# Designs tried in a protein design chat: VHH binders against Glutamate 5-kinase (proB). Part 37

Target 1, 356 residues: Glutamate 5-kinase (proB), of Aquifex aeolicus (o67209)
Amino acid sequence: MRIVFKIGSNLLETDEGDIDLSFLSKLAEGIKKLHSFGDKVLIVSSGAVLSGAKKLGIKEKPKDLTLKQALASVGQSYLMHLYDTIFSNYGLKVGQVLLTKDVFSKEKEERFKNAKSTLEKLLELGVVPVINENDAVAVEELVFGDNDFLAVYVSFMVNADLLVIFSSAGGLKDDKDRIIPVVEDIEKVFKYVRGTGTSFGTGGMRSKLEATRLATTLNIPVIITSKEENILDLRNLKTKGTLFKPSKRKLRNALKVIATLEEPKGIIVVDRGAQEALKAGKSLLPAGVVSVQGNFKRGDVVSIQNEEGLIIGKGKVNFSSEEIEKIKGLKTSEVRKLLNTTKDEVIHRDNMVIFL
Short names: E, the ipSAE of ESMFold2; O, the ipSAE of OpenDDE; V2, 0.75 times the mean of E and O plus 0.25 times the DockQ between their complexes.

## First folded at step 25 (VHH; framework vhh_7d4b_2)

Design j3 (from k2 with Y110H; at its last look DockQ between E and O 0.62; V2 from the best seeds 0.00; counts 0 for: pae E 6.0 > 2)
Fold by ESMFold2, look of step 25:
Structure j3 (fold): chain B 356 residues (1-356), chain A 123 residues (1-123)
Amino acid sequence: as target 1 above (356 residues)
Amino acid sequence: QVQLVESGGGVVQPGRSLRLSCAASGFTFDDYAMGWYRQAPGKQRELVASISGSGGSTNYADSVKGRFTISRDNSKNTMYLQMNSLKPEDTAVYYCARGVYARYAGYTYHDYWGQGTQVTVSS
């Protein structure tokens, strides 16, 4: 099995704010056991900015990009030293891999392929890659939840069999504050993290559910759990946290590329009827289109959004944005007359991925 | 604590204007996209308008294009919705929402919401 572990900055701390060396040791011991079964393990780790701040004695919350980049530079070195030192006690070798967003772009396929080849070679050599975003050269502010998505993209890149996200929450909790052990339909559980007027605590888990939805759409199971997990149990999908089962819709690799590496050139908003049809595996027809956003050409990838603003899918369009504006809401016969065409789907089901 | 407080709702006649405000606190306002949603009686909540953190990119539902304008003043940590030419169909509770841009996935989702302000367009 190939297993990706995602470890956030707040997981690297004890309750008292120090680096949690005991957790790193527990993780290393677990990974050693997983290796004995022939498993391959990668780690997506945050914590460079935090580690840098602690090492330099800077207690103020960094707000400017230059300070964050400097702290990340200092902290990344320290963080990798900790991983290397602790993992060496268990006979494990680690390799630092720093990635930027542009590695995950269809337009720069060579960067994706090179990163993939490097990670595969590291796994072949028996090394545990420790992956983080290269914050020292990032030109954008870090956004909430980005390393959760990085972990999904890494999982896709290496064809991971399991993504494990460690969280201080220990799993997804229902409205009675109980951990849900298994989620088969992730759409049904978004209600536990979508805000009401009084909900101040939805942020961290919301990001993890968004990332998890993408991962399960890519047919990758996800476990969200705490530091108290039995690491070896995870290879059998046994967890004290929440197991999110992969989508029953098996996705061809071309559709996985659309879901991950293709940047959408626009948005098509669809009505409820179209949403239900898409969930059932049907193509998107003009009759179900409510609005079109952006300027795009035939063959471009677009996002599919419902009227509530939720992105529910991505796909390649058969018509340009201008053409769709003319035909939205029309029946197939009306479309054929207006555009003098035999095509009748805005997005064919074979070129579409649905996240629901 | 993240807090979003809407104001400016009320009862107005068709064809008139209202300006909604959303005062934000507890976070770095200009780092986040923002949106206005509405929920009419018996209907599902729908996106009305959204705006990027810088204010340079906006998006509108078809039903309000040309009549509504979303804006923000990052120096005041406030987002606005100018609603002109109001119709009875615009009657709804209007919610302010904070957007989170998932950079790798290329889309925005909303994680915090205000309590809403009522807008009623009637005789």
Scores: ipSAE 0.093, ipTM 0.551, lowest interface PAE 6.0, mean pLDDT 84
Fold by OpenDDE, look of step 25:
Structure j3 (fold): chain B 356 residues (1-356), chain A 123 residues (1-123)
Amino acid sequence: as target 1 above (356 residues)
Amino acid sequence: QVQLVESGGGVVQPGRSLRLSCAASGFTFDDYAMGWYRQAPGKQRELVASISGSGGSTNYADSVKGRFTISRDNSKNTMYLQMNSLKPEDTAVYYCARGVYARYAGYTYHDYWGQGTQVTVSS
């Protein structure tokens, strides 16, 4: 079994502001046991910037990108020192792998292959890869956030059998603050983290759910649980937290690529009727399009958003953003006349991934 | 603790303007995208506008494009929604929301919400 553990920055920190070495020890011990069963384990870490700040005694939250990058560099070194030190006590070896979004790009397939090969070789060598975002060279906005999606993408890259996300919440909670033990349909539980009128968003859980949705779509089961979890139990999908089962929908490999490696060039907002149709496995028709955002051409991949602002899918468009703007809300017959086209769908079902 | 507090709502006649404010606290404001949602009676909550952390990028629902302007002052941890040429259809509770850009997924989702402020457009 291949298992990916995602460790958020908040879990590495103690109430006293120190690194939770006890948790790392527990993790190492657990991984050692997993190795005895022949399992392969990868860790997706986070908190490089925060760790760097602590190391340098910087108390203020960094706002400057360059400072964040520098702190990430310092922090990553510190984190790896901790991982190496603690894991060595249990006879485990660790390897650092720093990734960026561009590694997961269809246009840069070689980078993806190289990263994958590196991880595979590490696993072959019995090494525990410790993966983190390469924030030191990242050009995107750096947020003190968890690498939830990175964990999913790594899981995808190595064909993980299980993704475990540690959370201080211990699992997904329902409206009565009870941990939901099993989720078969992730759409049904988004309501617990959606702005249901409660001023209290579950920011951290929302991120995890967003990532989890992608993972389950990719047929990867996900467990969200606390640091108190028995690591060995996870091998059997036994958890005190929440188990998210893979989607029942079989996703073709081509669609996995669309879901993960293709950068969306825009957003198509769809109405409720279209959303339901898409859930039912139908193509997106112009009549169901409410609005278009971005500038994209035929063949580009775009995100699909519902009227509530929720991203519900991703797909390759048959029309440009300009064309879609012209045909949105129109019937098929009208579209054919207007654009002199034989294509009826904005996004064909065969080129679309629905996350719901 | 993340807090979002909306203000500036009220009752106005059609064609008039309102300016909503959202005061944010408990997080590094400029690290996050922000957005406005609204929920009209009997309708589902809908995204009205969104703005990137730096304020360099904005998006609008088609129904408000050209009339509403979203902006932010990061020095004040405040986001704004200038609503011009208001219509009865704009009547709703407006909510401020914190947005998170998922760099790998390539989209922004919202994770925290304010309590909302009522906007009523009526003759």
Scores: ipSAE 0.679, ipTM 0.844, lowest interface PAE 0.6, mean pLDDT 91
ESMFold2 (binder alone), look of step 25: mean pLDDT 85; pTM 0.853

Design j4 (from k2 with Y32H N59Y; at its last fold request DockQ between E and O 0.34; V2 from the best seeds 0.00; counts 0 for: pae E 2.6 > 2)
Fold by OpenDDE, fold request of step 26:
Structure j4 (fold): chain B 356 residues (1-356), chain A 123 residues (1-123)
Amino acid sequence: as target 1 above (356 residues)
Amino acid sequence: QVQLVESGGGVVQPGRSLRLSCAASGFTFDDHAMGWYRQAPGKQRELVASISGSGGSTYYADSVKGRFTISRDNSKNTMYLQMNSLKPEDTAVYYCARGVYARYAGYTYYDYWGQGTQVTVSS
């Protein structure tokens, strides 16, 4: 099986502020065992900026983009040194792959293919790819994250059988601070991290759930667990943390592309009725549209948002943003008359991915 | 530690105005979109308005469009919600929320919330 390990920046750091070499060793040992079973493992790392800051003795949080980029460069080099050194003790070889968002673009298919080919070749060679964001060339509008989504996108790229996200939390916790062992429906557990009614939700876990939701939609199971996890148990989806089961709905490849490689050009907000309809596999009708944001054309991909502000899906529109503004809330008969159109759907179900 | 503290709530008559403030700390404020949510009794929490990190882009729910204005002062790490022409239907607990842009997914989600401030509109 193919397994992607996502390692957050906080997991690479000890309480004393040093890199957790013990965890890296544990990881290496575990991966060696997995290799013995014929498994392929990829690591999505994080914490380049932080590592760079530590290496250079910078204690202040960098605010300047250029400084962040520079620190990422230094930190990534240092991290790779550690990965290489530690993994070599276990007879493992590592390879660095730095990715950016533009690699995951439908319009730039060649970049995606090249990256995928590189990863596949590394795996073929028995090398453990260590993937990270290429923060050194990051765009200003991009906020440095913990690479949760990168891990999902990498998982998609290599057709991973399992995504494992290591977390200091050890798993998703309920309102009683108990780890939920299995999640069948991820929508039902967002309440534990939405801040209202939950005393235990953290921003970090929200990020993980957002990413996990996409992964499970892509039919990839996800485990969120701690550094104390028995790595070998993960082959059997046994975990001390939380197992998120993949969606029971098999997502077509074309929709996977929409979900991952299409940049949304706007947002359509839908009412609760529409949300339920979409969840049931129906098309989005104008009557269910509450509002529209952005400037987009027919055929563009947009995000679907509910009234709570939650992104619940993605899809290709049949109408422009301007047209949708005119027809939102209208009945089909009214829409036909107003736009002189034969199309009834804002987004057809065949061109839509629902994350719920 | 991320902290969001709302203020400015109160009891007002219909047609009056209130200005809410959200003081943010524990993170780089201008790196994050921010939003206002509200929850009325017996109703679901709803996004009222949002503003990008730079303040260049805003969103409003249809129910408040034309009446509410979201703004931010990054030098003060503060976000505001000017609420004009208040209606009884605007009665709710208003929450400040921090947004996070998912670079790969291409959307913003909210990960931290304040404790909320009560807004009551009654005659």
Scores: ipSAE 0.769, ipTM 0.885, lowest interface PAE 0.6, mean pLDDT 92
Fold by ESMFold2, look of step 25:
Structure j4 (fold): chain B 356 residues (1-356), chain A 123 residues (1-123)
Amino acid sequence: as target 1 above (356 residues)
Amino acid sequence: QVQLVESGGGVVQPGRSLRLSCAASGFTFDDHAMGWYRQAPGKQRELVASISGSGGSTYYADSVKGRFTISRDNSKNTMYLQMNSLKPEDTAVYYCARGVYARYAGYTYYDYWGQGTQVTVSS
């Protein structure tokens, strides 16, 4: 079984602000036991910027990008030293892997294949890869939640059987503040992270849910749990947190590529009727299109968004953004007359992935 | 703590104008796209307009295109919605929303909404 653990910056610290060496030791002990069952484990770890700030005695949160990149450089070295030292006490070997977003691009497919091959070889050697963004060379502002998505993309890359996201929340909570043990339909639980005025602190869980529904669409189960978890139970999908079951829809590899490696060039907003039709496996018709965002051409990949602002899918368009503006809301017969074409669908079902 | 506070709602006659404001605090405003949502009685919430962090790109729902204008003043951490030629169907609670860019996935999602301000368009 291949298991990816995602560990966030806030989970690496005790309440006193020190690095939580006890959690790292617990994780190492659990991983050693998982290895004895023949499992393979990878870690996606955050915390480089915070670790660097602590190492250099900088107590204010950095605002400057170049300072953040420098702190990440210092902190990544320190963080890997801690992983190596603690994991060595349990006979585990670690390997640092630093990735950038461009590794996950269809246009740079060879970089994806090379990173995949490296991770596969590390697993064959009995090494635990510890993966992070290469923050020192990042060209965009570092944002919270990016490592949740990185963990999903790594899970896709290595064909992980399970993604475990550690969170101080311990799982997804309902409106009565109780942890939901199992989620089968992720759309139905987004209401618990749709904050209005009083929902402070939901931003971290919203990011985890966004990443999780991509993972479950890729047929990867996800567990969101706390550091109080029994690590060995996770191989049996048993958790004190929340288990998100994978989608029952088996996704062909070409659609997984659209979902992950194809960058969207725009957004098509659809109405509720269209959302239900897409969820049922039907193509997107012009009648269901509410609006178009961005400038894109025939064959480009776009995001599909509902009127509530949730991105519900991705797909390749049969028409340009300008053409869709002309035909949106029209019936099939009207589209054929206007564009003199036999293509009626904005996005054919065979070129579309739905995240619901 | 992220805070979004809407103001400027009220009761107006059809054809009149209102200007909504959203004061933001607790985060780096310039780094975030922002949006205006509305929810009419008995209807689902909908995105009516959005604006990029720099202010250079905007979106409008068809129902408000040409009548509403979204803008932002990053020096004041404030977003605005100028609503002209108001119709009874514009009656709703209007919410300010913060966008977060999911860099790997290549899209923006909205993770926080304000308390809302009531707009009522009635004769």
Scores: ipSAE 0.461, ipTM 0.729, lowest interface PAE 2.6, mean pLDDT 86
ESMFold2 (binder alone), look of step 25: mean pLDDT 87; pTM 0.868
OpenDDE, look of step 25: ipSAE 0.711; ipTM 0.858
ESMFold2, fold request of step 26: ipSAE 0.409, 0.000, 0.000; ipTM 0.687, 0.276, 0.150
ESMFold2 (binder alone), fold request of step 26: mean pLDDT 87, 87, 87; pTM 0.868, 0.867, 0.868
OpenDDE, fold request of step 26: ipSAE 0.737, 0.769; ipTM 0.868, 0.886

Design j5 (from k2 with D31H A105S; at its last look DockQ between E and O 0.33; V2 from the best seeds 0.00; counts 0 for: pae E 6.4 > 2, SAP .669 > .668)
Fold by OpenDDE, look of step 25:
Parts: C-alpha cells; structure tokens; sequence
Structure j5 (fold): chain B 356 residues (1-356), chain A 123 residues (1-123)
C-alpha cells in the first residue's frame, strides 16, 4: 500500500509556537510500523516559510514575497533537518523533493517523468520522500492550502492507495459540528463549506475538500483526520476523522491527464441546465454556455464554471474562445450554420472531467 | 475569526458610480485572493470580479468588464470595487468573498463571504 501524508504548516506548530516534534515523532513511529507491513509512505509537508521565520527569530508574518521566498529557503532546510533527525531515531531515512506546478504539466512531460522516477527510486530504496513546494523560486503567489493539491498530484503521480490529510479540525464537520465519518458523495457535503451565507467552514477545510474532490475523482480515497489519529488504523481506512470514498466513476487515463496535467487556458461558464446535463454525463453544448473567459484555441483544456462561480469540471474544447463567444447560447442548428461545422459540442463528454 | 464587512452600497441613477469597500480581518489578507459576488433578485449569485493576493492579477465578468475595477490595499486589509457607468441590471446585493487560489488546479474557490451591501440602480 502506498500512502501519502499531507501535513499542513499549522500542524507543525505547538500551542506555544514551536515546531511540534511530538507529532513528527508519532508520524515517524507510525511510518515505521507501516513499513513493517511493506507499505510505502510519502510525506507532503508544508511550513517552510514558518520554519524559516522561526529559525531566524522573525515573529511577524512576512508580507513581502521575496522575504517569503527567502524564509522558505531557510525554513525548508531547517524543516528537513527536523525530519531527518527525528525519523533517524526510528531508523527511517528521508529524502527531499521540491516540486513546482510546472512539474505537473503535459507540456513538460519529461519533468513529470523525472520526478516520478525519483520518487519511485526513493520508495524502492526504503526512503520516505518528503515533498514540498519549491517556494523559494515559485513565481506564483504563495497561498495557504496549495499543498493540499500538491498532495493530490503527488498521490496521482505515484498511484497512491490512500491520501491522508491531517487537519486541526479532525475531519469534516456537519452543521451540528459533528465529524462525518464517511462520505460517499463529496458533493453532498460541500454544503457544509459552500453555500449562501457569511462563512462556510474554515479556509483550511475548504481547501482540503476541494483537493479531496480531485483525489476522489481520480479514484484515490482520502482521509481527513487529526494529529491524534492512530497511524496504523489508517492502513485499514479506520479513522476518527472523515473517510472520503473514491468516486464511483472510473476515469480513463486520458481524463486523468486532463484533470491533473493540463493547465486550463480559460474558463467556460455554463448555465444551470448545462450543469445538470454535465452531471448526468452529457456533453457541453453551446446553448448551455453563458460566458467565456480567456484566449484559447481548439483542443485546449479549459475549466468549467457554473453561474455561482464554482468550478465544476475541466475539458478539452472543440472550439476556440472566439468561436465560443459567437456560438454561446445558440442552438445546434444555428451553430452549424454560423460556423459551418459538423461539431455540436463545445466539449465532448469523452474529453471532460466533471467534479460534481 | 474571518470577517468580511462590505460598505459603500446605495441607490444611484443609471450612469452613476459607486465604490464598494470590503474590510477584512481574522486572516492574513495578502495571502488570499479576493472577489466580489453579486446576487440579483431571482438570480443566482455570480462572481463579478476577482483579484489575486498581491493585486497583480484581476479578472472580471463580461457584464462588468470595462466598467468595474477591483483593487485592494493590503496595508489596510481592504478590497475595493469601483463601479462606473452603472446600469439597472447591476442592481444586486454585492458580497465580498475570500478566495483561495489552487495553484495546481489553476482556479480560485471562495470560502467566506460578507453580509453583503445593497446596490440599487434605478432612474
């Protein structure tokens, strides 16, 4: 069994503001046990910036990007030192792997393959890979929750059997503040973090849920649980937190690529009718398109968004952004006439992943 | 606790301008993208505009492009929506929203909203 553990920055902190070495020790002990069963474990870690700040005695949260990057550099080194030191106490060896989004790009397939090969080799060697975002050179804005998705992508890369996301919340909670033990359909529980109102859940849980949705779509079960969880129990999908079961729909490999490695070049907003149709497994028709954002060409992958602003899918378009702008809202007969095309779908069902 | 408080709404005639403000607290403001939503009577809530954490990137709905400008002052933990050339169809409750940019997926989802501020455009 291959298991990916995602550890957020907040979990690496104690109430006193120090690095939670106890948790790391617990993790190491658990992983050692998992290894005894022949399991392979990967860690997606966060907290580089935080660790850097601590190392340098900076108490204020950095606002400057360059400072964040510098702190990430210092922090990553320090963080790995902690992992190495603590894990060594349990006879475990760790390896650092720093990744960026571009590693997960179809256009840069070699980077993906190389990263995958590295991780596989580490696992073969009995090493626990510790993965983190390469924040020191990241050109994109640093935001919280990114490593939730990184964990999913890593899980995808190594064909993980289980993704475990640690959370201070201990699991997904319902409207009565009760942990939901099992989620069969993730869309049914988004109401606890989505909807109308002033606040839904915590930012952290939202991110985790979004990432979880992707993971389950990719047929990877996800457990969201607390630091107090028994690591060994997780092997049996036993948790005090929330187990998210994989989607019932098995995605073709091509669709997995669309879901993970294809960067969307734009956004198509669809109406409610189209949303329902897509959920039912139908193609996206021009009539269901409300608006188009971005500049993209035929064959590009775009995100699908509903009128509420929620991303509901991703797919390869049959028309350019300009063409879609012209045909949005039109009936098939009108589209054929206008564009002199035989294609009826903006996005064909076979080239589309729906997250709903 | 995350708090978003909108202000600046009101009743205006078509063609006039309004500036909405959103005061944010309870989180590191510049670490999050922000957005404005609106909901008109009988319609679904829709994203109007979005801005990255640094303010370097903005996005607009087609319906407001060229008329609305989203901005933010991270030193003040405040986001703004300058609404020019207002139309009756802009009448809605406008909501400030905190966004989380998913780096790997390439999209932003929103997790917190304010109470909203009413904007009414009528002759």
Amino acid sequence: as target 1 above (356 residues)
Amino acid sequence: QVQLVESGGGVVQPGRSLRLSCAASGFTFDHYAMGWYRQAPGKQRELVASISGSGGSTNYADSVKGRFTISRDNSKNTMYLQMNSLKPEDTAVYYCARGVYARYSGYTYYDYWGQGTQVTVSS
Scores: ipSAE 0.207, ipTM 0.601, lowest interface PAE 1.6, mean pLDDT 89
Fold by ESMFold2, look of step 25:
Structure j5 (fold): chain B 356 residues (1-356), chain A 123 residues (1-123)
Amino acid sequence: as target 1 above (356 residues)
Amino acid sequence: QVQLVESGGGVVQPGRSLRLSCAASGFTFDHYAMGWYRQAPGKQRELVASISGSGGSTNYADSVKGRFTISRDNSKNTMYLQMNSLKPEDTAVYYCARGVYARYSGYTYYDYWGQGTQVTVSS
């Protein structure tokens, strides 16, 4: 079994702001036990910039890019020292892996394959990879804030059997503040994070649910839990937190690539009837298109958005953005005549992934 | 340390205009998308308008297209919403939100919110 653990910056700290050595020791002990069952474990960890700032006595959060990069260098060195030292007490070896977002690009496929091969070799050697974004050279902060999506992308890269996300909330709570133990339909639980008005940076529960939705679409189960979890129970999908079951629809690898490695070139907004048809496995027809955003060509990947603004899928278009503007709302026969084409779907069902 | 402070709300008559401002601090402003949400009494929050970090790409809810204009001044770390031809249906608390762009989806998730400013369209 391959298990990815995601640990955010705030989970690495005690309530007093020091590095939580007790948690790291508990994690190492749990991983040692998982290894005894033949499991493989990877860790996605963050906190380098903040740790560097604290170590150098810099009290305000840096806004200067060069300062952030320097602080990440200081903090990453310190964090890896702690991982190595503590994990060594349990006979575990760690390997640092620093990634940038461009590793996860279809256009740069060789970078993805190289990173994947490195992680696979580390696991073969019995090493626990400790993965973080390479903050020292990072140029886009928006994609991998508190690393929830990096953990999903790593899980896809290594064909993980389970993604575990640690959260101070301990799981997803319902409207009576109780942990929901199992979620089968993630769309039905987004209501429990709406309207809160406060977030704890980019790693809030809303963000974790968005990342979880992608992971379960990729057929990867997710557990969101706290530091107080029994690590060994996780291999049996037993948790004190919330288990999010993977989608029942097996997704072909080509669609997983569309969902992860291909950045959409635009957005197609669909009506409610089209949304329901897409959930049922049907192709997107021009009649269901409300609007088109962006400029794209035939064969490009686009996002599919509902009228409330939620991205519900991605797919390859059969028509350009300009062509779709002309045919939106029209019936199949009108489309074939207007564009002199045999195609009548905006996105064929075989080239589409739905996140619902 | 991330702070978003809205201003410019008030009570106006139908057909009039308001300009909302959002002063941002505690982060590199031009690296983030920004958005305006609104919440009418008894309703869910809804996205009204969004703008990319550079200001080159904007989106609007259908209900406000042609009437509202989102903009930003990255030198002043401030986002604006110009609201023209206001209708009673525009009455809501308006929230400034910082966007996190998810490359995989083209989807912007909003992770920090202001306190909100009330806009009331009535005589």
Scores: ipSAE 0.044, ipTM 0.448, lowest interface PAE 6.4, mean pLDDT 83
ESMFold2 (binder alone), look of step 25: mean pLDDT 88; pTM 0.884

